# VHH binders against Putative ubiquitin thioesterase otu1 (otu1), part 9

Target 1, 329 residues: Putative ubiquitin thioesterase otu1 (otu1), of Schizosaccharomyces pombe (o13974)
Amino acid sequence: MSSLRLRLKYENQSAVETVEANATVGSFLDLVAAKFSLPRNSIALKFGFPPQDIPLVNSDVPLSTLVSSGQQILVLKNAATSFSTNEPAKPPIPNAATKPTFPPQTEISNPPAVSHQSKNTSQDPPYVSTPIGDIALRVMPDDNSCLFRALSKPLGFSPYELREIVANQVLSNPDIYSTAILGKPSIEYASWIRKETSWGGYIELSILSSHFGVEICSVDVKTGRVDSYNPQPATGQRTYIVYSGIHYDLAALAAVLWDTDVDVVLFDASDVTITPYVQQLASLLKNMHYYTDTASFSIRCTICGTGLVGEKDATAHALATGHTQFGEY

## First folded at step 21 (VHH)

Design s1 (from r1 with G54E)
Fold by OpenDDE, fold request of step 22:
Formats: sequence, C-alpha cells, structure tokens
Structure s1 (fold): chain B 329 residues (1-329), chain A 125 residues (1-125)
Amino acid sequence: as target 1 above (329 residues)
Amino acid sequence: DVQLVESGGGLVQPGGSLRLSCAASGFTFSHYDVGWFRQAPGKEREFIGAISYEGSYTYYADSVKGRFTISRDNSKNTLYLQMNSLRPEDTAVYYCAKDRGTSYEFRSPRAYDYWGQGTLVTVSS
C-alpha cells in the first residue's frame, strides 16, 4: 500500500510528512500534534479548496479515504473557548507599544517556475487520439503566469484581468480568505497576486472557477489524479488544465493540431467521457517525463546560477536573495 | 480608438543597429502584452517577439534571439525593438501589435487584435 505524502501548513510553518497507507485520522492527528507541539484537542484539519474539514469524530477512519498523497493539509488551532470569567481587569496602563517588528513574513514563495525550455522543435504538441478527436497539450510559457495564460481562452479574460479578479475576490472576502488560508494578510496577498511574477495555484483556481461558474479540472501528470475546482459549475461548463508539478498547461480538443484557433477548450461538465481522455494525455506526458518532482528536482537560479534541489531550496533561496527565477538543469 | 504607431525604420548596413518604437494609445497599455512582427516581401508575417504587460518577461523567435531586444516603457505607452547585428534577411516591414489577452498562442498573429501600420527596415550594403 502506497504511503501518503502530505504537506502540512500551520500558520507560518510548513512540513512534509509521510504516513503509512493505513494511517488513521487519529494517528495522523497525533502526528500533527507532535509536529507542531499542539494539544490534540485544539487541532482542526482542513483539506482542499475551498478548505473542507477532515472529520475528526471517528479517529479510526483511514486517512487515505479522505485525502490523497501530495495534498496540502491546513492545520488550524481551535481557539479554546476559554470561558475566561470577565473579571473586569483594571485597564493596564498603556505601556509604550513597542511596535512588534513583525518578522518579515517569509513570502510563501510559490514554487519557482521552472522554465521548461520549450525546445521549439517543429514537433506536434503531445496529443492522444480519441473517438471525439485529438486531445492536445497546449503549452504555456514558463513565466509564472502559466495558470492565467492557460485559463485566458477558456474564461475569456486576459492574464491581467484574471489576476485582478482574484485580488478583488480576496479583498472582498477577508473572512473566507484569512491569513491562515493565504499565508499572508488579504491586502498583501491581493498586492502580491497582481504582480505578473507571482505564480497562481490552487487558491486562484478555486476563486476563478467559482467566480466564472466554470469547473476547472486540474489533471496531475505524475499521478493522473484529477483535482476538480467548482465541481457543480453554474454554467455547466468544464475546462481542463494539466499540472506538471510546477507548471500549468491547457488540454484542448484539437480539430487541427497546428491551429489553436479552432480548439475546443470548454466542455459540458456532465460529459463524463472527457476526463479519461485527458488522463490519457497525462499518462502520455508522464511517460515522456513531462513533470517535475518538486521534492527532488534540480534547479538553478537563473539570476545568480546557484544550484538548488527541490521546492524548499528554491523557496529558501528566494527568501534569502530575492531571486525568484529558476530553471531546470 | 486603439492606435499603434511604429517609427524608427530606415536603411541600415549589414551589421548595423536600429531601434524601433511603437507608440500606443486608446487602451490601457500596461494591462496587455504587446509584440513585434515583421513581414518580408512575398512572405508571411512572422513573430519576432513579445513582452509581458509589466515588462518582466520577453519572448523571442529563434531567428532574432541574441540580436534583438524588446522593452517597454509603460509610463510613455511605448514599445521598443532594439535590433543589433542586422542582416539582409531582416529586411521587412515591422509591426507592433496588441495581444488580445484571450489567446494562449502568443506567437500567432491571431492572438493580437490591433496592429500598427508598420515601419520599413531595409538592410543593404
């Protein structure tokens, strides 16, 4: 049975934990409690986007039935309702507010966009032939805007506009998009995501899918897993993106492989036949090694040339140097 | 109305340099990617390069890579093309274009919704 590798996020702390395939919710909770030095009874766990609660009522439930390997688990500390008896504590004299030097919030560096040198080889894009036509990979540039570029045609908005929609949604819903969810205050996140150098991920997918009433299915190349954002879209429409670990591309039904203008990029969300075809494309890409193992990939900073291994090193480097441009060796 | 106006074209010797400018108006310039294309006599319009809306990223055709540089000044609503080491095969009408923002194929002329009138560049001894 394959182990579950999970990304844990607790406030400003992140950890990767590997649990056994037969791990229970209870054992996982114990692990989380120990890892972050939290009382077990004070922990809430959420997964997915929008974040959903991992039910903790039944501790014997296998964790694998609730979450998948590679998922991020949000660890929240439940505010103990300390019924502090309101003894009217005497207003302490306003000692001089030493301005808490908020330690520079470690910018949750989105995984460095590894520039897939698209070898401009005149080669046909990767595709699979299906009964309905060719499902082709439409490759986005590696410029931290791959998500927004991939969704530009399906949603009918420019990358700039899509970023603005995300920023505005975050600002308008601070209760939903808390600092715990975003990793930074909503106002800072909004400013961050407006930058063309900021990489979009699952938060942006959730926001955009909901905003437009379109289901966005992200197909992971490595695992073949489909992550669905807004699974009951108001429009009844679905689009497919392909996730290669650190990069998003678009899957399109191509009438003509070399003519992207005639691509079908929106599908009927009720059509269950499309997803398996996109998974076949993902399988093809996997066999082509068209994915980045974010845990072990070798990258270099394109600014200073420093060699790095994995997302963690990239993040650390970005934090230390401000360098956010990375390429594969 | 959206307007793009190219300037800076002319006659240059092989190995020479030329800088083209494109003045944009009628839209929020800083919200759109923009690109350069060229069309030689009897040939199809070909992609030269593009620049992202904030100017952080540039893309080039292989034919001009290392010789041409694209930049933009959003405060002036101006796109630039610095051309170095010019060759006779670079002779063409050069066009600036506005990306429509709703196409993922930025190398295709079809991804662009507005075009300038072009400026002629002639590379000849």
Scores: ipSAE 0.892, ipTM 0.965, lowest interface PAE 0.5, mean pLDDT 86
Fold by OpenDDE, look of step 21:
Structure s1 (fold): chain B 329 residues (1-329), chain A 125 residues (1-125)
Amino acid sequence: as target 1 above (329 residues)
Amino acid sequence: DVQLVESGGGLVQPGGSLRLSCAASGFTFSHYDVGWFRQAPGKEREFIGAISYEGSYTYYADSVKGRFTISRDNSKNTLYLQMNSLRPEDTAVYYCAKDRGTSYEFRSPRAYDYWGQGTLVTVSS
């Protein structure tokens, strides 16, 4: 059964929780309540950029329909409007600001790059034939720049430039991109994301989609879910990327399967016909097992040969050994 | 103006080694992926390999994997191709190229916007 790995942030506390793929919003809320010792009715959950509310009204909704694995969930305590009566409490004497000992920043270790040995088989890329043409998967290299590479053509900027845009946006908006959101101070995050070895995710998608005024639709291979970043793009344009659990690729309308230069990679955001076609591609890929189950995949460290199961083990291994190169069994 | 200038080509015996250099100018070298291609007489230009802008990642064609090594020195704006265990079939004009940064197909010559003039490598007994 597929699981969702979620990063929870509550005030200065952070936790990583894995929930079952069929977990409901209600069950997740219970988990959060228990984890942080909060009354269930006092909890608000937000995700994305800008942060959006997870609707808690319908507790039976599968969480997987709302959020993706690897996403950060902000846990907020709803201040009960205690109408406390206005008694003019005496100005408490400013006790000395005990310097908050910042707990050691647990380095949010990027998920280990599982080297998908792209079997360079001379085979046509995966594609689905549609009434408008062939929707083809354009496979990015298995490096930590797959997101930026996938977006390079649609946005018209190099991976380097895209990273710089993200870094600059983070630095320029410290109130939006707080330590709570980023998992580290903005200055550190900016330095981190500038490294070509740093993996881009939902933060980068949010920033880039907003910056360029383009909607980025991430289609999850495993679930077929579409995560939309900047759903009202200023340009009126949309691009599609394909998420396979640990990797991003690009979906393109291919006039010629072997000629990427003639690919259509920007679509009219108002055209509702394209999304289902990309979902068909995702379904094809799913059937091809072109996704990594982050919960159950068996991997081997290519450096020391240690067998590992799932992202958790891989991360633990990487933290313990510094080994970040993994291969599939 | 963007310039790429290859050097280090020459005559080498089978099994020999050669190191090519590519001096880059006219752009911020450290911001772009760069690659090596070769073209034998009467053949199409073929991908040899590429290296990421910081040098953390390298990609190779199967035909040269394990024999050729690509590296770069960003402080010198220089790309290198170390060629070992050379074979007669490696005889070609070797080209360095700058990735345009807006293509996802780094193995295609079309992903590159600037090319050197090339340097001839001849592998012969």
Scores: ipSAE 0.871, ipTM 0.957, lowest interface PAE 0.5, mean pLDDT 86
Fold by ESMFold2, last read:
Structure s1 (fold): chain B 329 residues (1-329), chain A 125 residues (1-125)
Amino acid sequence: as target 1 above (329 residues)
Amino acid sequence: DVQLVESGGGLVQPGGSLRLSCAASGFTFSHYDVGWFRQAPGKEREFIGAISYEGSYTYYADSVKGRFTISRDNSKNTLYLQMNSLRPEDTAVYYCAKDRGTSYEFRSPRAYDYWGQGTLVTVSS
């Protein structure tokens, strides 16, 4: 019925594969073996938090129960040697409170319910071309769940479930999530964050990055600043969100701009090349004034001179023409 | 087993109204976004609208904005579509669908993992 799109990474090779929703672990393993010309019995597959093998002995299990579309699956060969020196990974216990990273501004964490324009799905998203492909902005619906929607695909849980995870972590660790940190008692905060109208911010990024063992890099459109949550992630994986001052969107490596099913949304946390490309995307978005605008002017494309009246006009112009530089009208 | 069952379709005159219902079972309805799609003969399924799991947020295709209203009643596990000012081009089979919860392109049919069987709406004189 449905299908899964997965990025397979084997050494320096990568491929995007589509499998049917009823595909089993065994049938997927056969596909991987054929794709990379590996002996089936030499393959180990890893995913998620903590870094864990997909259990290959249970070959009849539907793959869709273990992974979600858009995830990266690491393919390793010669697991017999790795097994002899590779003790099972210790699962980390997620803890959100250690040293602070400089978080998003506190006054922005209490924004109005809605201030963004909805995007038209018939147009290409903002993106930058790079040697590794297109880094695209995946725009979330303009509602107070935007952080959770942006993180749903990389973390593999619905916005409802991500809010529930945050609430449960707050309730289970009241010594860490004190009134001083939360701004209200932990039981009140948990009830607050479970409501779909409650806007998530710094605290939620800290909790979710720790819980899933994934580094979350928030790239600020206005400043280009990158705030890293959980910079030594247990899974070795990183995802990028784009912060506009009142909204969160997802940055993705798009194999096909109009097909988000094949996006790569998790990256190797030790990589040094992707972050600058997401910062280039943020610069594009800044030129479009894709952030809370403090200036009250209409804008103009400096490449062709076309007059534009704001963020939506600039985005549409850039998508239509490829022009990304704007000045005051 | 997840089930979605649409009802309320039928023949209606241009300018008329219909109210569609979608009865959901086999999953916790209040935990998932849900949406309406339609499919005219020979065309791809077209997004109509979506509603968030508590009902606080609704989204519509431009072609139906202002004429259609999506709502849900979580106590009855039911999704609704109120269709007003119907036009002949609204003729289609209308489907309700459950968002899988891990996609961010809710306007695409690929974001939905379960679908109803559909209810036919015909708008003609």
Scores: ipSAE 0.723, ipTM 0.899, lowest interface PAE 1.2, mean pLDDT 78
Fold by ESMFold2, fold request of step 22:
Structure s1 (fold): chain B 329 residues (1-329), chain A 125 residues (1-125)
Amino acid sequence: as target 1 above (329 residues)
Amino acid sequence: DVQLVESGGGLVQPGGSLRLSCAASGFTFSHYDVGWFRQAPGKEREFIGAISYEGSYTYYADSVKGRFTISRDNSKNTLYLQMNSLRPEDTAVYYCAKDRGTSYEFRSPRAYDYWGQGTLVTVSS
């Protein structure tokens, strides 16, 4: 059964909401208006990167026909909701993602509240046997740099260097990376993403895939969904990362299962056979419950919107962030 | 040009404490993860722990959790290992190492491209 998990962003607030797959634009707009205490007629909704308007004129349209689960919805206040339903789409950007993705967007001061399942390389890594060899999961440390660690080998740069590349692209292109897109000024975003405690998400995947000319495919363990960043890569090369809800790992063709130095981590982007093999790995990982089930959160921080499971998670969150206000999820 | 120099090893009694230092030069220390390994006589190098380039994240082998603490001072280009509650089994040559930055097996010696010469720690009564 299908549901939409969406991150709502209004000014300095964010929240994760799960809505029914058949929710309409109108019912969602009611939810947003109540959530942020905004007049319904003052709300504009945008999605994706770069942000595009959600048409509000057809309020009976299912939301799922317009957005995908895992996307961020930007909530904007203006004086004329009927006018905003006619807003032109933003021009395409060559270094932007071509379709939406499921990875969570990280914000400044948003520490992890729900941890990935235990990571341990003391035994055989998860893998599937295929006609071309073993497609194995290469597990990253459970810290906030996991996206950058997963991409370090395929892109050839350390996590520090990858964060610097993202920061420099944001600073060099302020027309593209505006406050509306980033949720903060480009200078503040660049400083924030440079910190090793800041999580990377779809913005970083879009920037890095464009910068290196490599397609990055994110494969969701729970759903098997594949999100592609830069699907026509200038280098003709593709790499696969595996998304488990709050964590990124790398998929590799392991010529020698225990020797990661000989992993193949870049594939021909035109080879249609590799993606199904990585999806087989994701299916194996799903059966191992190798994902965070955000639908099982029982509480959330009402200051930053972080989903939490149980009193110990709330205590750890309060200690890490200073946020002590919690509500039911 | 890359150099890692360990110091602080020596003889210590069981239950005692010792602090190791590793002075780094020839690279921008604050841009790389660094770690400690040890090698007991007749054994392979064993991962002890690692610390991320800003120091926000530390990782430890199960055999040393709760007894050893890794820290770094990026202003002094120095990595530290505080070893408490030492046991005879901790007797080994201790090495500091620089992560190459493009490996995802930080518990493996293969993730590290530069190593110190080692400093001997002997835990004996």
Scores: ipSAE 0.697, ipTM 0.888, lowest interface PAE 1.3, mean pLDDT 79

Design s2 (from r1 with S103L)
Fold by ESMFold2, fold request of step 22:
Formats: sequence, structure tokens, C-alpha cells
Structure s2 (fold): chain B 329 residues (1-329), chain A 125 residues (1-125)
Amino acid sequence: as target 1 above (329 residues)
Amino acid sequence: DVQLVESGGGLVQPGGSLRLSCAASGFTFSHYDVGWFRQAPGKEREFIGAISYGGSYTYYADSVKGRFTISRDNSKNTLYLQMNSLRPEDTAVYYCAKDRGTLYEFRSPRAYDYWGQGTLVTVSS
């Protein structure tokens, strides 16, 4: 009736496998051996945190009695216990009449860079392996609430509620949030930020950081720069968001890569090791061209915040959205 | 005290249309994203689509994109699903659900903390 969806991790390789709910440990071990081209007798399997061995002795045991769907299975190569070897022939001897195989693709293109990432992302999010686990990118829906959606889990409030907190802080502190700071009167800014179509930025990050006492580190994909929003007072907690030029996503320590409910998204602010790990993720994202080069934008839509290059972009944006108000970028 | 009540299900021929409604109470409807899921017999719940709390953004599963339309009326605390070009594969119990607001994967049932009882849609010749 059901299946197990498991992520297999072997060194720097990973694969997602879906197996029948009644699959046995033995049949799973055969699948793993084939997947990673490993001798069956050299494989150890672990799951969970801390990692626990999957017993391989009784291969007829249903896998579902030992692991749950959504778990990551660590695949390890152990030394053989006896002098025995099973060696595949390294160079194949071509038969006398072989058809030409399809030549390997030349690497004529990398995956396209994401300027405005589609919500239909791949099964595996971008991630980097670190000594503490996988630091993964949790991609927010491509809408103008992405900052607030990224902060919802670490701060514990919905995007609506986060916008209300910002609006109320602006209204309650007009001496701090002056027209010079906001670019408009505080009452107009509060009304504007309450709209779900209004894009949030550094003002919102600063307000939310101080309101919750959580340091927010924004890691820029293109440059690797970290902008830290430091609260007063501080709770000693830190969260990381990833800035791609016009979009915010969340960096998470993913105990299970495809199960976001168990992500760790708050870190000890004094732990100096986490920021470099998120910067490694940003470097991966840069190599994937997961960013928008905002330096080429000359204008932006003041209704939705979209960066635009010139008259052609503004015209296309107005036709697509109905937004006709633009400002300097 | 949160309640979600679906209605509008029934029997329809392939190629036909149905409009489902979901009446919400016990929470401030306009503050939360809401979504539709379905569950065919013997299968897991499947994401159909979601709509943002103000109604400005909609999201759909590939299997229904172009055929189904999600909308909401915040003044009536009601979520809608317009289902067109129905296929036998669309036969399922359809559920509306309230996003808890703090989990960022809206395609997962885990992002939703309250569910309706469901309304049956049968697409059969």
C-alpha cells in the first residue's frame, strides 16, 4: 500500500530511492550495491542521528521495521573481513561488431542560473556536506513575501504576523523610522509593508532581528558577503538567510534533506563554525548561477519590488502585472 | 475550534466541471495561506494547490495546472476550487487545509495544521 522514500548518501554521492513498503533488508542492500557499484560484502548502512547500524545479518527482515520513510541512509564501505574479492573487468573487451555508443555529452552548459527561481524545484535542494551534517537551501515560493516566509520558521510567526510586527514597530517609533530612513512617512510605510505584494528588505530584517532578539545573517550568493543584523537585546540565537539579489531563502541544517519539519534553523550565535558552512553553500549556489545581478538594474517596480533593466523590461512588467509605478534602483 | 468544511463534491462525467467550497471558522481566515489536497483510495494525500493569505499568489501541482483554479473570498471566509476538464484520475476525497504559517514547504501536508473532513469527487463515465 505504501512505499519508503529514502535518501542514500555515499561519500559525495547521493540518490533518492523509493522502495516497496515490504522491501527486505537484503533486497535493499542489493539495490544499494548496484547503485554505487560497491561489492555487497563491503557495505555498512546507518541511519538516524546519531547514526545507528542497520543490521544486515537477517536479510529477510522488512526494511520498514527498521527505518522510516524520509530518512537518510548513510552508505559506508567497510574492509572485507576475509580474503575474498569480486572484481568486475575494468576495461571491457569490445566485441567484433559493436555499434557506436552515444558519446558522452560535452559539458556545453551548466544548469542555468536562477534569476527568478520557479517554484517547481528539483527533488534535492542545493546543499553542502559538513562535519555537522547537510546545510541545505530551503527555497521560498517566488512571491514578494519571501523574506517573511524564510524567517517564519526560525521566528515562529506567519508572514502576515511578521509584516504586522514590522508595521507596528514603524508606527510606534516614528523618531527612528523617519521619512529620511523609510523614504516615505511612517504611516504610509506601515500600510505599504502590510500588503502581501510588498517586498521586504534590510529595514524589515533590522526590525525583526531586534524585536525577536535573534541575529539574522544574510549571506549574499554573488559575493559571499555576510550582512549581520544584530539585535539589542540579544537572545544568543542566530539564523541564516541566503540573498540572491531579489530573493531570500533559508539556510537550514537538514537532518533529513527532504523533510523540512525537522530542520535546525536556529544556531548558537557564538558558534563561529556555522557561518563558513553557509558561505560554502553560497559558493555552491554561485557556481550554479543562483543569483540575479542587481547591478544591471536601473529601475524597480515600487509596487512589487521587481528589478528591471530599462524601458523594455518596464513595459513587459506592466503588461504582465498591471504595475505601472517605477522608481530608481 | 478551528473548522474547515468542504462542500460541492459529487459524481461528474469525464470532461466535466465541479466547484468546491471550503467554509472556514475559528481563526482569522485572511491571515493564513490555505490549500487543497486530495486522497484517492489506497494513496497518500496529494497536494493540489495553495493560495496566499491575501489571494495574490497561487500555486498548483503540475497534474492540475491549467485545469484547476484556486480562489478565496476573505469577506466570506471561504476557499474555492474550480475543477475543469475532469479526468477519472481526479477521483478522490478533496480536503481543504490551513497552513500553520511557519513551515516553508507548502506542498507537504506537514505544513498544514488543520484539515477539513473532505468531500468526495467521483469522475466516472
Scores: ipSAE 0.640, ipTM 0.868, lowest interface PAE 1.6, mean pLDDT 79
Fold by OpenDDE, look of step 21:
Structure s2 (fold): chain B 329 residues (1-329), chain A 125 residues (1-125)
Amino acid sequence: as target 1 above (329 residues)
Amino acid sequence: DVQLVESGGGLVQPGGSLRLSCAASGFTFSHYDVGWFRQAPGKEREFIGAISYGGSYTYYADSVKGRFTISRDNSKNTLYLQMNSLRPEDTAVYYCAKDRGTLYEFRSPRAYDYWGQGTLVTVSS
């Protein structure tokens, strides 16, 4: 069963929780309440950039319909209207100022890039034929820059330039991009994301979509869910990328399957017909098993040969050894 | 103006080695991926390999994998191609190219916006 790995942030506390794919908002809320010892009714949950509320009204909604694996969830304590039940003031236990040993900020290492052996077979890319033309998958290299490469054509900037835009945006808006949001100080994050070996994710998608005024729709291969970044784009334009668990590719309207130069990669954001076609492509890819179950996939470190199971193990291994290159068994 | 200038070509015996250089100017070299191509007489230009802007990643055609090595020195604005175990079929004009940064396919010549004039490599007994 597919699981969601989520990063929880509550004040100065961070936790990584894995929930079942069928977990409900209610069950997740219970988990969060228990984890941080918070009353359930006092908790608000937010995700994305800018942070959006996870609706808690319907507790039976599957969490997977609202959030994706690898996302950060902000846990906020709602100021409950303290109905002051006058329970008598237990005497002030003396403030032993135990210096909060800041647990070492576990560098939220982006999930290790699992090398999708792009079978460079001379074969036509995966595509679906639609009334408007062929929607084709444009496969990005597996070099930790797949997100930036996928967005290079739609946004008209090189991977280097896109990384710089992200870094500059983070540095220029420290109030928005706090340590709580980034998992590290803005200066460190900017330095990190500038590295060509650093993996881009939802933070980069949010920043780039907003910066360019373009809606970026990430279609998840496993679930068919569409995550929209900047749903009201200033340009009125939308691009589609395909997320396969550990990798980003580009979905394009291909005039010629073997000629990527003539691809249409920007669409009218008001055109509601395109999204279902890209979802058909995602469905095709799903049937082709073109996705990685980050919870259960078996991988091997290509540097030391260590066998690992799932993203958690890979991350732990990377942290322990510095090895960030993984291959599928 | 963007300029790429290849050097190091020449005559070499089968099994020999040769190192090509490409001097880049007119753009910030360290911000762009760069690649090597070759064109034999009467054949289409073919991809040899590419290297990422920071030099951390390299890509090779199967035909040259294990024999050719691409490297770069960003401080010198120079791209290199070390060719070992050369074969007669490696005879071609070799070109360096600058990635335009707005396409995602390293192997396609269309992903590159500037090319050198080329340097001839002849592998013959």
Scores: ipSAE 0.821, ipTM 0.934, lowest interface PAE 0.6, mean pLDDT 86
Fold by ESMFold2, fold request of step 22:
Structure s2 (fold): chain B 329 residues (1-329), chain A 125 residues (1-125)
Amino acid sequence: as target 1 above (329 residues)
Amino acid sequence: DVQLVESGGGLVQPGGSLRLSCAASGFTFSHYDVGWFRQAPGKEREFIGAISYGGSYTYYADSVKGRFTISRDNSKNTLYLQMNSLRPEDTAVYYCAKDRGTLYEFRSPRAYDYWGQGTLVTVSS
């Protein structure tokens, strides 16, 4: 009954498509061919970072076994054959010198005495109680760096440094990060993402999850849908961010609700029990109306990522911020 | 060696204005958020405000919003606090601080890994 929400990229065109969870590779290929008016036999499909081929030989395979909701699917046109023999070699995994050092989890050996007496106050963040403890929302400042701020603790780098890592990955792999994928040349994209006013999204999640070898799960407040980036992480670790339509926050296991120093923000990626707990948090947030309805947006500021409705909104945004570059939402 | 040096404190009459500066050295100033805190005698350190590493975003405590303005000049490695309409309750030692970049609660002193020695501001007639 679930669906996959995928972003399709073909040259300078993009579209968001929702397909049923039982959609096959073959039926998806037919949809892509119709969407972009391409001969079916000329299409190659890639996903992830670095882009990997979706095997087309097994067209009856459910698409959901190969890709996750929220991923970008790169559509390529070639002479009727698989791209495996004609594409560049997969880039090497970046060396550990640029990856975060994850702190070890520690146990406190002192007697347990004072922890649960201040569990829920009027100043506490939103949280849910679970058998493993309180899963709390750590709210990021209302600025366009919210994705990078949310990932700073789990990845171990500041928002500035995370933007630099993204920029460097884009510049080091210009054949992968072409104008068709980025919406602008790789050099221009790198300069753009370095600006603290540039809103990060799925491209940044894909790059950062692959670079650090960590699975990043984005849990949508409105729908409860979980979008996974790098689902087989090299480190075996997973972090959860909470997406509210225009804002990213971090989900944490909070030993002390008002003290983020002792948060657990990285989880064993093989632990099947954590995701439902974060979905409980998302359900609480939905009931608090902690989301923005993005279905009405038709335009997005490509400088800051703000969703906008029509020419009047775009004009008001430009006057308020000085941002004048807009794309489809 | 990371250093943050506040200056510009002093005695000022109620309703007056004062501008504090914080000179930063020993780190790349433009890569980090920075903030101002104050501590009155017998009180805990109080968040005043913060400014993002590029200067595009500022945040203020409700007690100072509309009266205080935070700015930074990354070419001079300097953080500023312009304080207007000063009140006797603004009397405190004012500290600048560097955000460590990996904690996301910028209003908490725990988000900051380096602090200046402070500059005293006294508001009295």
Scores: ipSAE 0.613, ipTM 0.855, lowest interface PAE 1.7, mean pLDDT 79
Fold by OpenDDE, fold request of step 22:
Structure s2 (fold): chain B 329 residues (1-329), chain A 125 residues (1-125)
Amino acid sequence: as target 1 above (329 residues)
Amino acid sequence: DVQLVESGGGLVQPGGSLRLSCAASGFTFSHYDVGWFRQAPGKEREFIGAISYGGSYTYYADSVKGRFTISRDNSKNTLYLQMNSLRPEDTAVYYCAKDRGTLYEFRSPRAYDYWGQGTLVTVSS
């Protein structure tokens, strides 16, 4: 039975936990409580985007029925309704405003864009032949804009514009996009995501899919799992991106493999036949080792040359140095 | 109207250096990736390199890696191509181009919607 690897986020803390395939919601809650030193009864768990509650009412429910491996779980501390017993307000001794040294917001460093050295081999892009045509991988540049570039054709907007849309959405909906969700205040997040060096992820996918009324299906190369953003799109349209752990590419129906102009990148969201074809492409890519294990991959900072192992090291390095460009060894 | 105007072309000896400029107007320059292409006589237009809209990322063709450098000044709406160690095979008309922003194949001329008139670079003894 395959274990669930979950990314936990609690305030400014992040952890990766692996649980057994038969782990229950209750056991997982205990794990989370222990990990973050939180009272069990004070914890709320959310997953997906927009964040949905993991029902904690039935602790015996297998966690695997609710979440998938690789998902991020948001850990929230339920404000205990402290029944403030009205103890009479002792006059506020003007405690000297110790300027809360906001601990340096550990910038949740977007996973380092590991540049897949696209071997410039004049070789046809990876593709699978299907009854409807060739499903081909359209490789995005190895930069922190791969998500936005992948979605540029499907959504009809430039990477710059897409970033602006995300930023504006975050700013306009601070209640939805809370600091707990974003890991930073909405104003800071908006400024951050506007930088071309900032890596887009599940938040951006959720925002963009909702904004455009298009379903975005992210197919994970390693697992074949499909993460659907906006599963009931208002437009009835769906696009497919391929996630290799640290990079996003586009899956397209290619009429001509060398001619991207004729690519079909939007599909009918009701057409259930397309997803399996894209999963076949993902399987092909997996066999080609076209994925990065974010837990163990060896990367180097392209700025200073420092060798790093895994996403954690990359994040730490980025925080320490400001270097956000990484490449594979 | 969108305009791209290349300048700085000329005759240079092998091993020499040349800096090309491309002045952009008619669009928000800082919102778009831009690139350099060249076309030699009787050959297809080939990708030289591109630079992201903010200037943080550059991409080069293998044929020019280590010799050519692309930069931009968004405050001046100008794209640059520094060419060092020039070779006779670098002889071509050089074009700057604006990325349309809606295609993913940045190495393809098709990803670009506006082009300059080009500037001739001749590398000869």
Scores: ipSAE 0.871, ipTM 0.957, lowest interface PAE 0.5, mean pLDDT 86

